# VH-VL binders against Uroporphyrinogen-III synthase (hemD): the designs that were tried, part 6

Target 1, 246 residues: Uroporphyrinogen-III synthase (hemD), of Chlorobaculum parvum (q59335)
Amino acid sequence: MKTVLVTRPKHQAAPFVRELEQYGLSTVVFPTIEIRPVAGWNVPDLTKFAGIFFTSPNSVQFFLKHLLQTAPDELKNLQQTRVWAVGKTTGQDLEKHGVSIEPLPKIADAVNLMADIDPAEIKGQTFLFVRGSLSLGTIPELIAEFGGTCVELTVYENLPPSLEDTQRVKDMLAEGKLDCLSFTSPSTAKNFFEAIGSKELSDSVQIAAIGTTTSGALEKMGIKVDIIPEYFDGPSFAKAIAEALK

## First folded at step 22 (VH-VL; from x1 with light chain S26Y)

Design x2
Fold by OpenDDE, last read:
Structure x2 (fold): chain C 246 residues (1-246), chain A 121 residues (1-121), chain B 108 residues (1-108)
Amino acid sequence: as target 1 above (246 residues)
Amino acid sequence: EVQLVESGGGLVQPGGSLRLSCAASGFTFSRAWMSWVRQAPGKGLEWVANIKQDGDYKYYVDSVKGRFTISRDNAKNSLYLQMNSLRAEDTAVYYCARDFLDWYIGYFDYWGQGTLVTVSS
Amino acid sequence: EIVLTQSPGTLSLSPGERATLSCRAYESVDDDYLAWYQQKPGQAPRLLIYYASYEATGIPDRFSGSGSGTDFTLTISRLEPEDFAVYYCQQYYESPRTFGQGTKVEIK
């Protein structure tokens, strides 16, 4: 059985992994841009909040993933809570989980989002802001300004791959356990080889890039790309990899 | 060489309709996501719509939903934007752009020279 | 949508000088899903940088991009006369993809 390294963030890797597995491929997920879930947080009692704010797709994914794993009963509470999303993708992701969202701001920023909320609804109320480590504090600042309380919950952070995971991949490469390295962005490619610390790969390892931008980045790095799909999407990418490894 | 050539722009009254076309060459059109991006006079850039290779997926900026329809004819290497119920705020140079999507959403690696749409009474 | 704010609005410099343009997002742009474009007067935008720090094909080395999260920078190491234009950043992390309002680099 052929093994494919998936360099997408863990939370985004699952769909692609599933596609690969459908072709009988084994997968190893190695996020090169480790969007890591923040460890150690508990899903709060969502009924205690007048509303919840999400400002990124990742915040939704990491929050809900953890919620479903650790406090699935809170999902119904989330679905019954007023939820604000700043962006369309964020909102759509929430809706996919049955979460109704408040109207999106016409101008999609935190300031405008807050401007659409009646200050009277904020005053004296407590809100939850589900955020990433790089999220701005605009929402909590504005909530505070309007006399409300904002609890910030950081659910994910952007980190490089762990040394442990990196070593694992190095070992796998050395042992010939990886048949294909798949990259879905230039950054994943760059970060991968930076983490590994070497561009020297066995000829038995095929390099797959989801698109020409990614392949271009790899080539610029001196890495030959062996696989590029007909269409630059997950399913097509998986198919291309499967066909190449067959 | 990648080339995108827009056409169909012009003057139209509010509430009117206009159909823009984009002729593509220099690449396999049928393998590319395509977008329309517009720029109001003296203003910045706004993504309007994009369409998947096979046309199965179409996405729009909210302000044009229900009024604009993006389509493509891969056999003719052409991209289209049907604009109905035009408003003054739709006045802009409309650019045809090739989308490059690695996974999620993409950037525009090639642009046409644009075609001017003026909506005015 | 993610709002991108570019600064400064106008940058007046002389040929040979270094230009530093900022693009700030009000939401985190993960995985460096940010591009930079150059638009000269009367012309269509031209892709300069993608994924925050990768130069597009044919782009001179004097152009470089950096940053992550909410703060991104386009740098022109030594301005050439042809570099005086408007520059836009664009995020493609979340739909709809959005542009900054632009920074005009003009000759001093």
Scores: ipSAE 0.202, ipTM 0.730, lowest interface PAE 1.9, mean pLDDT 91
Fold by ESMFold2, last read:
Structure x2 (fold): chain C 246 residues (1-246), chain A 121 residues (1-121), chain B 108 residues (1-108)
Amino acid sequence: as target 1 above (246 residues)
Amino acid sequence: EVQLVESGGGLVQPGGSLRLSCAASGFTFSRAWMSWVRQAPGKGLEWVANIKQDGDYKYYVDSVKGRFTISRDNAKNSLYLQMNSLRAEDTAVYYCARDFLDWYIGYFDYWGQGTLVTVSS
Amino acid sequence: EIVLTQSPGTLSLSPGERATLSCRAYESVDDDYLAWYQQKPGQAPRLLIYYASYEATGIPDRFSGSGSGTDFTLTISRLEPEDFAVYYCQQYYESPRTFGQGTKVEIK
């Protein structure tokens, strides 16, 4: 009987687990997302930057909480500089604090955000990227490509799964007891491979991504994606996995 | 432009049956989950049922399980709701809605104009 | 099941005023799993906001959504005559999806 690793939190995993079981598959639930604030950083002098990038509501929340507690005068400087947000929720959290943001990208990712910025505005300039520990390096890479400098400030961290659960999954992989790894976001995939500590997998282990954003992240990591459903929803994902594993 | 047009509403006795239809256009019907949502007169909204793109999964609110059947005909771009054993509390305007699922649950990005079902003796 | 309670039941305002509509959940709803709808008299509902804060296509900038955990807000920064309607929140964090009972925004 084939076994599928599920990376969603327990509550959200339940309907997916039930459906995979109806297809005759077994499951291991291994949630890969826990978040905590990073301690010990200081708010930099924001006047030193031509602009500031945020890619997550978490980066905004942890940055602003610390700023308001330890360097509240810097809020005025934040309000006076150019600020980019990848998504609407991230932008609205900033605007609630009087921070004006640049236009949001149509597609909420870093590539589309950066595509709308004139490279001449980046060349020779220094930017701040407020990030989590597992945020993708797209913004710093593109800033450097356009001739700018990007200072990265990590304000929250993604915690690995528990050591006990991680060891169990490692043992199952070594013993050939996991047939499919399923991922529903770039962060679930990145957290998984960070926790396991290796991107080397047996050829018999199939990789499922719920959609193109997740599959793109896996391919950038050098991981071949075997299964992508025709529709990017839970029932279609379960069906695609079941068809591939029969 | 997305259009959803409901039909088949009317007056029916308690215990009776009625079949609602929804004609869809302006999008690829066979690639969308579809829902029925109802609104009792002067009241708020209640999700009733939805159906997967290929029709092999159907979900219902508990109050209609065993009495209502959602179905679709992708060749005709049509959604249906068969309502049996109707009760007075089923009196409502019934909306056809396009159901956007991110995972297993979603929101309704397009709505029809609705069709009124009245269950009264 | 997650019960959503909207407040106030009725909000009486003049054109040009700011409207703030509240939606409170009995259990925590993740910030991304809430939608807002507008229903004008005699019309079908229309999606305004999804994922708590994202505007649907064609929705005026004056509409915004925000929220956390159990508390969500729809803000209309400056009411226009066409904004007098009933507004519903809807959670899609868990099945069955549920709606709030509505807030009527009416002319004072």
Scores: ipSAE 0.320, ipTM 0.649, lowest interface PAE 2.4, mean pLDDT 88
Fold by ESMFold2, look of step 22:
Structure x2 (fold): chain C 246 residues (1-246), chain A 121 residues (1-121), chain B 108 residues (1-108)
Amino acid sequence: as target 1 above (246 residues)
Amino acid sequence: EVQLVESGGGLVQPGGSLRLSCAASGFTFSRAWMSWVRQAPGKGLEWVANIKQDGDYKYYVDSVKGRFTISRDNAKNSLYLQMNSLRAEDTAVYYCARDFLDWYIGYFDYWGQGTLVTVSS
Amino acid sequence: EIVLTQSPGTLSLSPGERATLSCRAYESVDDDYLAWYQQKPGQAPRLLIYYASYEATGIPDRFSGSGSGTDFTLTISRLEPEDFAVYYCQQYYESPRTFGQGTKVEIK
């Protein structure tokens, strides 16, 4: 059974993993950028806020996971507080936990969401914004503009893969347990080789690139590409890999 | 010249059905993924569904799963959308679009003029 | 879901002026998987830019795209009368693909 490394986050990789498995291949998912929880923050006293804003399903997922693990009684306070969600999926995730949300904007963006709030309700009030490290500052800026205060809580960040996962992939390469490395963008390729710290690969390891942009990036790095599909979509990529590994 | 011409829109009651068609010309239809994208009156754009070159892969936005079926006939250079159990929120202009995927998602490099679907009681 | 926010909502300018349209993402759009479209009243969208900065075939040189990560810009260096339209950004990094709400560029 041949094994293919997949370099996308698990949720993005799921259909590709299923395709490869349908062809009888094994997979190892090694995301070269990971979304990880931020350590060291405490769930604040949610009763101190006039409202709470979420702008991403990730902010909801990481906040609630930590809340349920460390301060589960605060879920009741969240359920009793005014909560805004910018996107439809973000709002649906909150509702799954019994959190009522304020009306969703027809166009999912912070300006439209904030436009539905009377500025007089913001003046002199304190709000919580649950965010990722790369989230936009639009909501805090608008709250400040209307005379309110916004406390920002960062609950996730984008990081390289863990040292443990990286070492496992290095060990698998050394032990001949990876038959193909698959890359779906220039950054997946760049980040992979930065993480493992070597461009040295056995000739038995085949390199697959989904398209010309990715293969061009690999060639600039001195990495020979063995597999490129005719069409640059996921199903065609899985098929090209399966045919090459027969 | 790439041409995409939609037809089959109209007024329909909730719970009803419509079948949209898109006639393609000016490119090798069988070598392209195709999509339906919709725009509710006065609102933004929403991708609805797409279909691979050979028809073996079809993807749908969650709100239409189980109700809409995308299909194609490469011999006729035609794309279809069968819409069942229509709801008021399905009211929109529906565009046929050539879908360029890079991975499992992509952008739309050619669009038709659209056909209006109105679901009203 | 990656939500895109465009600003300004409306941009009122005269022909010959430079237009700068912003598209911001609430999560990083890696590898510049971002497209820009132009939509005139009663018409379908038309692709202008893909991969954040690559111009589609047949698009005038006055259109350019830039940016990466969470902050993207469409620039029209000198507005022509035919450029007054609504402009949409669209990300294709993470499913489901999403569009911004649009920026209307209108004659002052």
Scores: ipSAE 0.515, ipTM 0.801, lowest interface PAE 1.9, mean pLDDT 89
Fold by OpenDDE, look of step 22:
Structure x2 (fold): chain C 246 residues (1-246), chain A 121 residues (1-121), chain B 108 residues (1-108)
Amino acid sequence: as target 1 above (246 residues)
Amino acid sequence: EVQLVESGGGLVQPGGSLRLSCAASGFTFSRAWMSWVRQAPGKGLEWVANIKQDGDYKYYVDSVKGRFTISRDNAKNSLYLQMNSLRAEDTAVYYCARDFLDWYIGYFDYWGQGTLVTVSS
Amino acid sequence: EIVLTQSPGTLSLSPGERATLSCRAYESVDDDYLAWYQQKPGQAPRLLIYYASYEATGIPDRFSGSGSGTDFTLTISRLEPEDFAVYYCQQYYESPRTFGQGTKVEIK
């Protein structure tokens, strides 16, 4: 059985992995940009907050995933709490979990979101801001300005590949356990080779790029691309890889 | 050289219909995703719709769903936008753009010069 | 949708000066799925930068992109007369794809 390395983030790799598996291929997921859950946080008593803010789909996903695993009884509390979403996608994701959201601002930014809230409702109240590591601090700042308290809960972070995972991939390459390296963006290609620290690959390893932009980036790096699909999408990419590895 | 040439724009009354065309050359049209992007006078850019190479996938911005239909004829290297039930807020220069995708969505590497659609009483 | 806010709205500079344009996303834009465009009056937009930091074909070296997550920057190291235009950022991490409102770089 042939093995394909998938360099997409874990949360985005699943559809592609499924496609590859349909062709009888094994997969190893090695995100070159990892969105990871933050470890060690507990779901707080949500009834203690006057409201909760979400500013990204990932914040919703990681928060609710952990909530359902560790404190499922808090879901009801979340559904009964005033919840603000900064954007449409974030709001929709919350609604899929039965969470009612406050009206979205006309302009989906923190300033406008806060402008729609009565300052009297903020003063003396405590709010929860569920965020990622790269989230803006605008909401906490504005809450503080209006005399409220904002508890920040970071539930996910963006990280480069771990040293452990990187070493694992290096070992697999050295042992000839990988038959194909698949890239879905120039950034995945760049980050992969930066992590690995070498552009030297065995001739037995095929390089696959989902499109011409990605292939161009690889070629500029001195990497020969062996596989490009007919159409630049996941299913076509999986098919092309499968055909090449037969 | 990649070229995209839009046509079909003009003045139309609210509730009316218009069909835009885009003629593509200088690249293998049948291998590219294509998009329409519009720009209201003096305003910014708004993605409107895109279509897969074989037409199996079509996506729209919410404000035009049910009213606009994107299509293509690869044999003619042409992209189309059928616009029905036009509204004043649809007034804009409509650009045909090559949609450079690595994974379903992407950026626009080539643009036409656009065609003006004016919806007014 | 991801909303992009560009700043400043207008940037008045002289030829030869350095221009720094900001694009802020209020939702995370992962995998550097951000592009920059230049638009001159009466013309179509032109792609400058893709994947946050890669220059498009034919784009002069004085244009560069940087940033990740929620903060992105377009830099013009030394403004040329032909660089005075409106610049837009665009995310393609989530559907629908969205643009910033634009920054006008004008001659001082």
Scores: ipSAE 0.108, ipTM 0.697, lowest interface PAE 2.9, mean pLDDT 91

